# VH-VL binders against Toll/interleukin-1 receptor-like protein (TIR): the designs that were tried, part 1

Scores and structures below are computed, not measured.

Target 1, 165 residues: Toll/interleukin-1 receptor-like protein (TIR), of Arabidopsis thaliana (Mouse-ear cress) (q9ssn3)
Amino acid sequence: TKYDVFLSFRGHDTRHNFISFLYKELVRRSIRTFKDDKELENGQRFSPELKSPIEVSRFAVVVVSENYAASSWCLDELVTIMDFEKKGSITVMPIFYGVEPNHVRWQTGVLAEQFKKHASREDPEKVLKWRQALTNFAQLSGDCSGDDDSKLVDKIANEISNKKT
Unless a header shows other numbers, all headers, positions and changes below count from the first letter of the chain; Kabat numbers aren't used for antibody chains.
ipSAE, averaged over its two directions, is called F for ESMFold2-Fast, E for ESMFold2 and O for OpenDDE. V2 adds 0.75 times the mean of E and O to 0.25 times the DockQ between the complexes of E and O.
Where letters were taken out, [cut] stands.
Atom coordinates printed by the task and the answers are left out, and those that the model quotes come from them; centres of patches stay.

## First folded at step 4 (VH-VL)

Design b01 (from fa08 with heavy chain T98R; framework fv_fasinumab)
Fold by ESMFold2-Fast, scan of step 4:
Structure b01 (fold): chain C 165 residues (1-165), chain A 120 residues (1-120), chain B 107 residues (1-107)
Amino acid sequence: as target 1 above (165 residues)
Amino acid sequence: QVQLVQSGAEVKKPGASVKVSCKVSGYTLTELSIHWVRQAPGKGLEWMGGFDPEDGETIYAQKFQGRVTMTEDTSTDTAYMELTSLRSEDTAVYYCARVYDILTGYFDYWGQGTLVTVSS
Amino acid sequence: DIQMTQSPSSLSASAGDRVTITCRASQGISNYLGWYQQKPGKAPKRLIYAASSLQSGVPSRFSGSGSGTEFTLTISSLQPEDLASYYCQQYNSYPYTFGQGTKVEIK
């Protein structure tokens, strides 16, 4: 595979802090990382017709933050990631950054308002796929952010480094 | 909190029909499908059918085709399973179960079960 | 129809024991397999999905493995509350089918 790690994240929440530190640490350890910065894509969505960086990655580190589920781009990306996880072709590492896993699993808390907006704007079948992807994602073993981003970054990098080949 | 609450026990004579209900709360029937599974006394689990979003149709196990009807009332968030031409071998606990993944058929929440006894 | 066969049909073990239940599919089902626990007089509860993914809230002593036609549910340290029947279920194709069940008793 071309990449060791695919990073999925919401730029508004994490780009200039946690994800930047994680990316730099992974690169420092010679882990080939694809950082999908949706804020820097000239406003264009990921193209599903081309073989995605997700498909050619061994691990997906998915950082679900307060506004991750507000982004249709993030949700479409998660659907794709979870499809490959079901096929056994990618290992997903859930990171719950400032959100509770149960809120992600059932789309409650901050996600409830986000999904009310999605339901009003998007096709119901598409919204169902997004909900299902979040539910499946939240059931995987994951890590929650705490008082020390540096420790979490190191934990993630150590786990990937130990498993990559 | 997600709950599936089923209607109460039924006693029927052979040849009769039974209609079991399953009221969902904590989500809506438009979000996730309901499938039905039965269990005869002292026996294992048997899948009967449910809505398949890939086909856009309700799929029934061959054994029940022609005498089972599964419907949903989204206005009351209640799913129904009606079984006709009852025989003694239909004596079982009938469960509704939520399809966790609309593409894979996971059953993550179950109703408490409805005992249907068919006796003469 | 895909036939699911479990072994053993029943077992007795002591608290703290490692318990293994095997499930075999009559044809390949990839990883489209779930495991369910049913305690006496209660509705089934899902333990495992996608052959090896642990359902949220289920104790870590439960684990699943396998792919294709051979699958295993393991309880690493049996607890008294684990007295139940366990069922595998394939959801690779319709009709969905369950194994015959394995009754686990604490001796």
Scores: ipSAE 0.000, ipTM 0.443, lowest interface PAE 21.0, mean pLDDT 82

Design b04 (from fa08 with heavy chain V99A I102W; framework fv_fasinumab)
Fold by ESMFold2-Fast, scan of step 4:
Structure b04 (fold): chain C 165 residues (1-165), chain A 120 residues (1-120), chain B 107 residues (1-107)
Amino acid sequence: as target 1 above (165 residues)
Amino acid sequence: QVQLVQSGAEVKKPGASVKVSCKVSGYTLTELSIHWVRQAPGKGLEWMGGFDPEDGETIYAQKFQGRVTMTEDTSTDTAYMELTSLRSEDTAVYYCATAYDWLTGYFDYWGQGTLVTVSS
Amino acid sequence: DIQMTQSPSSLSASAGDRVTITCRASQGISNYLGWYQQKPGKAPKRLIYAASSLQSGVPSRFSGSGSGTEFTLTISSLQPEDLASYYCQQYNSYPYTFGQGTKVEIK
């Protein structure tokens, strides 16, 4: 019932390209993978009798794309993932998909406009937690997307498989 | 239980505008994602656009970009879809539908539909 | 845009028959597919989400299968109340797109 991998991603940017390739490859290798948009009714997702998929995963592959930080849902999810990473209960694998890691780390570039919007609409303490999670995330060793998604998918799958050995 | 109630049928001339309303009950509008789908008589379903709660932005199908505006009034829990520069081929039943679980992008609840007829 | 193609466009079957409708996506959509039933004069009703998950309250004779580009809706034992048009819908990417529909009639 425990997952090997939790996939965090912005569906708008990556669902039908990179994340589809990655998910298929992980499943092909018999790696138990959770994508965060499955079949559960809202009331059943985090029932008191059930643990969060994040909590019961060994790895989190977090794909930060152009619009990831525009999503409050993605940012809340990242905060949770990074809390578990700090406790040592999950290994986070950062993937920067079409964005510069430095922009993610400091919330500059495209993220600057997104966070200006967040600052106008959300509680300041909540925005600060989102910023801290992105900064901590970007400090981890990660991979950047290039001109070949298949090579990146293979690299991620190999790393996960090797760590299981 | 979520219920969506739409405004009544409209008859418009070519070049006019129409604004269809969708009143939400049983839930707060801010907790739902409202999308609009139309169906011409005897034809299939066509997605027009909707609010993406993940992004906080409204997204329109390219075919309607520049002619459609989707808005929400949270004080009355009512969503609106305004279509301008009407043509005869805009004659259709217009539905509002909610993506209760926005992470999956499916539509759980539908309004009863509003028939908009465009004729000279 | 992702194009959704259904087959057949219409079918006629007897009560108790097994009915299958297929839906094909022009590119891979994983399992981000729903099936909707629309009875004459009514709004659509969701039957299936995530390609194979049955919507609460929908009879168990309805089932969905498939992944990637090929999907199937099956009605294991057709009932008179199943007379309707059926639509597949992808929610993998914007714009969301529907199949052209399949009209199911009972003999």
Scores: ipSAE 0.000, ipTM 0.467, lowest interface PAE 16.7, mean pLDDT 82

Design b06 (from fa08 with heavy chain L103Y T104E; framework fv_fasinumab)
Fold by ESMFold2-Fast, scan of step 4:
Structure b06 (fold): chain C 165 residues (1-165), chain A 120 residues (1-120), chain B 107 residues (1-107)
Amino acid sequence: as target 1 above (165 residues)
Amino acid sequence: QVQLVQSGAEVKKPGASVKVSCKVSGYTLTELSIHWVRQAPGKGLEWMGGFDPEDGETIYAQKFQGRVTMTEDTSTDTAYMELTSLRSEDTAVYYCATVYDIYEGYFDYWGQGTLVTVSS
Amino acid sequence: DIQMTQSPSSLSASAGDRVTITCRASQGISNYLGWYQQKPGKAPKRLIYAASSLQSGVPSRFSGSGSGTEFTLTISSLQPEDLASYYCQQYNSYPYTFGQGTKVEIK
């Protein structure tokens, strides 16, 4: 199955239901959206028998929030997404939710302590890949959250709808 | 689906230690926040501690601090809860559970429970 | 620690009845409250999260409301399979704390 949009996000930061409302708005507009909500039918995040949902998506909406980079799973997912972006097979739509884009780009601010922990616990080459993916991601033009989540949801949905064929 | 499978029932003497395991299936342990909750026979639920995903550290309830240790073996996707210096009042069913925010809610997977009986 | 107090401690009702359980926090917890159902001999199962959001797979007769310090779980039409103990839990701050529980019995 092919998707219009793949949603990448950190669940811990969705206590305010932002991702839920974004997903529902995209679906309401007939945008075929895959969200990795960690409740997979087969119990595996990446099925070896099926192409990755990332691989068969036209766009990736990546919502980087304050705890996105605390998750090794989110970081691995971002590496995969950015690899496909380099190939030109996916268009990445950055959303900075409650975080400063330059902090994401350089892994400073709220990301600094998260990466201190990663550096102490993980393989150095793996950490370097995560850092490079975040830096490349933040180089892309993107949208930042403001005071009104509903306006941001509408803006994202409009941008995706306009780019959809 | 994600499944948590715990080790079997234990019978211990006062002063002994017990180590309960919780094996994660269908997901990677490193992406889950595993918490431990116990329930004495006929009583309510009591939170013991768990991994705080915001800080990347394990937090223990003060009542158990110094007696409880929660660890993880990522190579086997297994979490452990060790309770030392057991007392009769530690007799309870011990549960492991996930508490990690995901789309539209929190992960809510629980192990089947492990009965630990402490008898003199 | 935030103390969670439930009322009533137990109740008996007939199938089809509307049942209400109340939970009070000793300090403000916004909407960081969940409701759990525990059937005899089984692990707890979450019914509600974020005070009012229904957990996937839970029957629509269950609903939650409230914010701050006062919260309510409602079962709009009690069914025999709803015989269980119900617990509220705050996850606003550590340590996480549960209410003492409410035992629901079917007449």
Scores: ipSAE 0.000, ipTM 0.462, lowest interface PAE 15.6, mean pLDDT 81

Design b07 (from fa08 with heavy chain V99S I102F; framework fv_fasinumab)
Fold by ESMFold2-Fast, scan of step 4:
Structure b07 (fold): chain C 165 residues (1-165), chain A 120 residues (1-120), chain B 107 residues (1-107)
Amino acid sequence: as target 1 above (165 residues)
Amino acid sequence: QVQLVQSGAEVKKPGASVKVSCKVSGYTLTELSIHWVRQAPGKGLEWMGGFDPEDGETIYAQKFQGRVTMTEDTSTDTAYMELTSLRSEDTAVYYCATSYDFLTGYFDYWGQGTLVTVSS
Amino acid sequence: DIQMTQSPSSLSASAGDRVTITCRASQGISNYLGWYQQKPGKAPKRLIYAASSLQSGVPSRFSGSGSGTEFTLTISSLQPEDLASYYCQQYNSYPYTFGQGTKVEIK
């Protein structure tokens, strides 16, 4: 089974508002979307035999919010996404939600404190891979959040529809 | 590197209170979320409560609500856990533990533990 | 409250054996599960977070799997230094809860 879009996000920042609106709009447009909901109710049993949803997706919409880089789970996922992007097997669409793209690119601002904590507890090679993934991610053309989430949702959905065609 | 150093063992009578300290070094207390976990002799781990930086408040397990208080002194980088109205079943090793990534909630570093013995 | 149940409560195995410990949550917790190792007389040490992510510095013989309500910790080739109690912990919601523990002994 193949997806059009893999949706990566930090739940605490965006799950109940922005991501829900975006997901509904993509589905309404018949865009087959995998929502990576790390807090699924009743959960899904792990199946290592199935191909990763990332691997079988054409696009990855990655929503980097204030606390995305605080999550080692999100950072590991971003490394995987960016590895596939380098191979040309996935097209990444950066969404900067309430954060400055330059702060993401260079791990400054709120990310500086987050990465100071990561550096103290994680393997230096692992931290370096996380930094490289964020820098490469932020170098791609992306969209920033503004005053109206519904307009951003429409912009993203229109861009995917146009590229999918 | 983060180190959590706890106060020494305590022996208390039933009905007394105990206050265990946890000194943070290698980081400032304000950068960490401190939680408390206890372990009775021969038993498993039991979460008592901790600071939730997302809500900006301290959360206590229902079982301890009303007799536990967790506080912090940022000037000395020391966290405290006070348990009142002690009973024999409160005999346990009490640990402080920290979670850097408050969105994940797992504990990265632990204190060495403080044995609290409640006996008549 | 989310109840965490581990199986088995204890086991004995020989060096080199594959050991598996199971953890079940009373309700869905997605992948918000950690595994801890506690050696006699010591504080617990985290081995796994997010159900399957190995903490840096933990030997590769340790692995975690599962999502939702069923989780497994595997030690692919048991070593003498692995003698310890192992605990799962959910951090999906407050109050955080631990499994009752599994004691692993070397024959």
Scores: ipSAE 0.000, ipTM 0.484, lowest interface PAE 14.3, mean pLDDT 82

Design b10 (from fa08 with heavy chain V99G L103W; framework fv_fasinumab)
Fold by ESMFold2-Fast, scan of step 4:
Structure b10 (fold): chain C 165 residues (1-165), chain A 120 residues (1-120), chain B 107 residues (1-107)
Amino acid sequence: as target 1 above (165 residues)
Amino acid sequence: QVQLVQSGAEVKKPGASVKVSCKVSGYTLTELSIHWVRQAPGKGLEWMGGFDPEDGETIYAQKFQGRVTMTEDTSTDTAYMELTSLRSEDTAVYYCATGYDIWTGYFDYWGQGTLVTVSS
Amino acid sequence: DIQMTQSPSSLSASAGDRVTITCRASQGISNYLGWYQQKPGKAPKRLIYAASSLQSGVPSRFSGSGSGTEFTLTISSLQPEDLASYYCQQYNSYPYTFGQGTKVEIK
C-alpha cells in the first residue's frame, strides 16, 4: 500500500483544529497519511496513471462531524470507503466528532434535516447509498470526541501504530 | 416545486456586455451551487463556470476568465452571469443549472435558457 | 482540457430498435461521466451519472456503461418520445466538458 492512513473529514468543521492536530501527530509517528482536503490538485479528481488514495491505503480514519453529511463530496467519498471496507481492502476507524453515533447510524438529529434536503435534490437511489454507507459506518467500533482533542489524537495514533506493527 | 426562471432574450452589438438573470424558487439559493452552460445554435453544450455557496468560491472555465462574472443576490434568490466584450461567436442560448456543489459535476435543475444574439 | 468525442453524430432508427451511443474521453476519467437528454426547444435533462447510475424517474430502457476512456449509452427499445440530442459530460476535472452530441431521430 502507498499510505497507511486515508484521512476523510469535512474541512469546514475540522480542518484548522482537530484534523490539523491529528495529521501532525500521525506524520510525527512516521505514519504515511493522505489528508483528503476538498481542493482538486490541478483541477482534477483522478490521475489515470494512479490508483485513488483510498485504494492504496491500509486504514481509513473517517471523522464525521456536524456538517460531514451535508456535503455530497464527503458522502460520495464515504460510499467508496465503505465499498472497500466490505471487500476487506481497508480497515475503517470511525471518529464521531461532536455528533451522536446513533444519529449518524439512523440519519436523525442534525442529519435528518440534511437528508431531507438531499432527498429533495438528489436521485433517490444515490441518497439510499449515502444512508446505507452511514449506517454501515456507524455499526463499526469507533471513538467519540470529548473534552480533550489531544487525548483522542493520541488514542487514534496508538491504535494505528499497534495495528501497523 | 423547484424551478429556475431566466430573463428574456437579448440582442447586442459586438463589444457590448450582457447580464443574464436566473431566479430560483422552491429552495434557498445559498444551499446550492449555480452553474452556467451555453449552447450556440445547432451546436453542443459548453460549461462556463459555477460557484459554491459553502466556501464562497467561484470557478470559471479558462476560456471565459477575465470577461465573465457570476454573482448572486440572496435577498431575491437570483443568480447572475455577466459576459463582456461580446463577439458574434458568443451568440448562444445561456442556461443556468443547479449543482449540489461545485465538486458534484452533474446538474439537477435547469432554467429555460436565454437567447443572446450578437450581431452587427 | 479533456476532449469528449461522441459517435455517431446522428442516427435514425425505428421504434423498438436498440440504440447505442459511444463517448470517448481524451484521458482517463474513471467513472466521472454523465449523460444528458435534450429534447427540441428544451433544456437538457440528466439521465445517467457515475457512468452507469440511472437517475430516478428515467425509464429503465436507458442504461450506461464504461469506465476510463470508453463509455456507452444504450436505449434498449427506442420510443417516439426519445427523439432528442444526447450528450456525455465528464466531471473528473475542470473545466467540465461535454461531447459534441448525438442527434437521435425516429423513422
Scores: ipSAE 0.011, ipTM 0.576, lowest interface PAE 9.0, mean pLDDT 84

Design b12 (from fa08 with heavy chain I102V Y106W; framework fv_fasinumab)
Fold by ESMFold2-Fast, scan of step 4:
Structure b12 (fold): chain C 165 residues (1-165), chain A 120 residues (1-120), chain B 107 residues (1-107)
Amino acid sequence: as target 1 above (165 residues)
Amino acid sequence: QVQLVQSGAEVKKPGASVKVSCKVSGYTLTELSIHWVRQAPGKGLEWMGGFDPEDGETIYAQKFQGRVTMTEDTSTDTAYMELTSLRSEDTAVYYCATVYDVLTGWFDYWGQGTLVTVSS
Amino acid sequence: DIQMTQSPSSLSASAGDRVTITCRASQGISNYLGWYQQKPGKAPKRLIYAASSLQSGVPSRFSGSGSGTEFTLTISSLQPEDLASYYCQQYNSYPYTFGQGTKVEIK
């Protein structure tokens, strides 16, 4: 099977608000969406697939929030997404949720402390790949959250709907 | 890269307890679901239990209920499996395994195994 | 508990042969089935998940099929490095259960 959208996000920050609203709107519009939320899913239940959900998705909506870069899981997922973006096989839609895009690009602000911890615990090559993925991601045109999550949700859904048609 | 490194082999007498450790590197323990599987010499694989991310709780196979306890220390990224009231039939290699990517299907990592021998 | 039964218990085949291993569940498990390879002295490695999805890094000669209660693992062209025991595993419901294993010998 094939997905229209792969949603990448930090569940801790956005699962019960923004991502829930976005997911429901995408589904309402008949957009085939893969939501990777381990906390809500039965441990080892899988849908039948021939390839990774990322590989078979047309778009990746990546929501980088305050604690996204604190998660090695999120960072590994972003590396894979950006590898497919570089190959031209997926269109990445950056969403900066409560964070400054420039802080994501250079790993400053809240990301500075997160990457100090990563550098102390992880292989240097792995940390370098994480940093490069964030930098490449933040160089893409994206949208920032503001005081109107509903407007942002509609903007994302409209762009996907228009392009898939 | 995710690596699971288990503690060394143990020899125990019947009635004793054993606690096997599984240290996670390459990811934080809180982002993984750790399960435990054992294999008696020359036999097949047997699931003992593991963390269920959907419910946020640890599930044990009924056969081991009351004898097994699975815990985690997030400060050291180490998971533990303790089995009490050991019997000779508990002699087996014990594996920890991660279901980190259960829905995406790209990280199913296993520890190297810990041989526990129960003999009189 | 869901019982998983594999057939055959062991087989011997030559390099280049097509090899088929069958797994039967005692009740319906949809597609919540994985296949594992265990080489002598090593920990198991997942080959297939969701009955038919190939795990990243696994050679394309391995494939899985089936749904419900009947499942098959196929090796389209057996290689010497495929000498191993193969296990099916259901993850539809707790407790998770494995088949008894199939030992694959070369030559």
Scores: ipSAE 0.000, ipTM 0.447, lowest interface PAE 18.6, mean pLDDT 81

Design b13 (from fa08 with heavy chain V99R; framework fv_fasinumab)
Fold by ESMFold2-Fast, scan of step 4:
Structure b13 (fold): chain C 165 residues (1-165), chain A 120 residues (1-120), chain B 107 residues (1-107)
Amino acid sequence: as target 1 above (165 residues)
Amino acid sequence: QVQLVQSGAEVKKPGASVKVSCKVSGYTLTELSIHWVRQAPGKGLEWMGGFDPEDGETIYAQKFQGRVTMTEDTSTDTAYMELTSLRSEDTAVYYCATRYDILTGYFDYWGQGTLVTVSS
Amino acid sequence: DIQMTQSPSSLSASAGDRVTITCRASQGISNYLGWYQQKPGKAPKRLIYAASSLQSGVPSRFSGSGSGTEFTLTISSLQPEDLASYYCQQYNSYPYTFGQGTKVEIK
């Protein structure tokens, strides 16, 4: 595999710099990490790749925050990640950042308004796949954010380091 | 090299509208997020709002909500900020500036500024 | 809205002096803070992002520190070209907000 970890996250939810801390810690531990920035990077998306970074990663750390499900890009990515998880080719580590897992599982709370918009704009079958991916994702054993981001970062990095080899 | 070039100075009467342009060169507008910041003479910087092209959402500071509209023309790589119902306190230099994901580093390109004077 | 308060509002210092500017946020903003330099008649230029990261091309005499609600910009050895106003900006949440600015004059 090319990467140890694929990071899925919503860049617009930058309130606690969590992804930056996590990425730095993973890299410091020599964990090969792909950070999928949903915002376009200045001239850095011009190299072709033969396979999706998701397909060539051992772990996917998926950070679902307040606006993750507002992004069709994030939702499509989650569908792909969960498809590979079902096939046993990737291990998914759910991180619920500032959101209640139950709201993610059932698409309630802030996700309810986001999915009303999706239902009005998108094909019903596509919306159903997005909902199913979130429900399946939230059923996995995961971690919630708390008062100390550094402890959560350390916990994630330790779990990956211990299972990597 | 990325450059932001703004339209020229404007003089307006109270109650009028002004539309400032910001042309992007050396990069594609769709790959940048443009924000608008103003500065009244002798005063500090004030964030007005910004456009996220991927979400199609524009966020405005509450103070300007209902008076400001920020738009983009991707075919000409030009961003616009229109402020209506101008008041004397709107006299300021208006800047466009870039932003992208803070986690990866910040492309910090600013236009040269456009002076808008509101006087009777 | 998150209010950003800077101190001092202005200062005068000599070349070679250590200059410190403080910025306080009314709410926790983690490290989502930038520092900007604005020279007379020019657009602002970012010096620091993520509270402590130097923007590429910025002289090493500039440094930032802090997290949460208390932040500091330090110029370790003030140079004549550093005559400018300095602003902190939080980008933790919308609306983005700036401090009121600190004018640095060189004797």
Scores: ipSAE 0.000, ipTM 0.466, lowest interface PAE 16.3, mean pLDDT 81

Design b15 (from fa08 with heavy chain Y100W; framework fv_fasinumab)
Fold by ESMFold2-Fast, scan of step 4:
Structure b15 (fold): chain C 165 residues (1-165), chain A 120 residues (1-120), chain B 107 residues (1-107)
Amino acid sequence: as target 1 above (165 residues)
Amino acid sequence: QVQLVQSGAEVKKPGASVKVSCKVSGYTLTELSIHWVRQAPGKGLEWMGGFDPEDGETIYAQKFQGRVTMTEDTSTDTAYMELTSLRSEDTAVYYCATVWDILTGYFDYWGQGTLVTVSS
Amino acid sequence: DIQMTQSPSSLSASAGDRVTITCRASQGISNYLGWYQQKPGKAPKRLIYAASSLQSGVPSRFSGSGSGTEFTLTISSLQPEDLASYYCQQYNSYPYTFGQGTKVEIK
């Protein structure tokens, strides 16, 4: 495995706060971390001859925030992550950042309007896969954000460190 | 598309200061982490430091500590690097480069470079 | 500070040749290493990040490998447009440091 951790997140919701703190702490602990910046115009597309960073990662830390499910790119990434989780090849660590886990599980609350738009624009089978991935994801044991991002960062980093070395 | 456009070449005397600008277009400066790298003629790349606009924290390489100041003006989307007490060894092309997140340390976009010549 | 040492300092090869450049870190940097290409008179461009991940738009003939302290950049079939200087850079710890560079010339 080339990476210890694959970070999945929605950029503007978390990039310059929680994700930055988490990434810094993981790097400080010598944890090999891939951070996927899906919002860059020149996105990091992988060569067809190389395995996906998800496939060669031991853990996936998935940070679902208010606008995560508004992004088809994020949802496609989550489908892939959850497929590998089902095969037992990756351990998924759910982080609910400013959203209720049950809203993610059932695609209600802030996700309801996002999925109405997806249903009107996307292939029904694709939308169904996105919904199923979110439901399966939210059924895993996870952590919710609070007022202190640094404590959550330490908790995640400790869990990963303890399971590696 | 993100573009970084730097100020023009400068010729300075030893002991003077130089302030190089880096104008960001196609993106908001506050969402970028700007680093500065220099290259002396015929030599390799040397990292000078970088700024995290969200935290307002700037990290400088020890060699430049006390002589370099990196600042940003978000109203004009322009980053600056000021180097004081110039010596002939400071003759180099100075690049600004964006690191989408300073923590990754890789450079996604580069300015065209600014040649600073220090001559007696 | 982490010292990055590249070898060779320069090389000359023919089109179609397999070229390998090595980079050694003075202490462990995991996989926090990038490779950059700089053509004469131009700013650097990233080829590889995280030691082995190919940057989008970079030809597949470029590949990176290694972890810890020893890393390699390989060009499987050298092309004329690959005439450039190549630099490794560690981003594991501050200050970030570059190797001294390897100049690749076409015979």
Scores: ipSAE 0.000, ipTM 0.449, lowest interface PAE 16.0, mean pLDDT 81

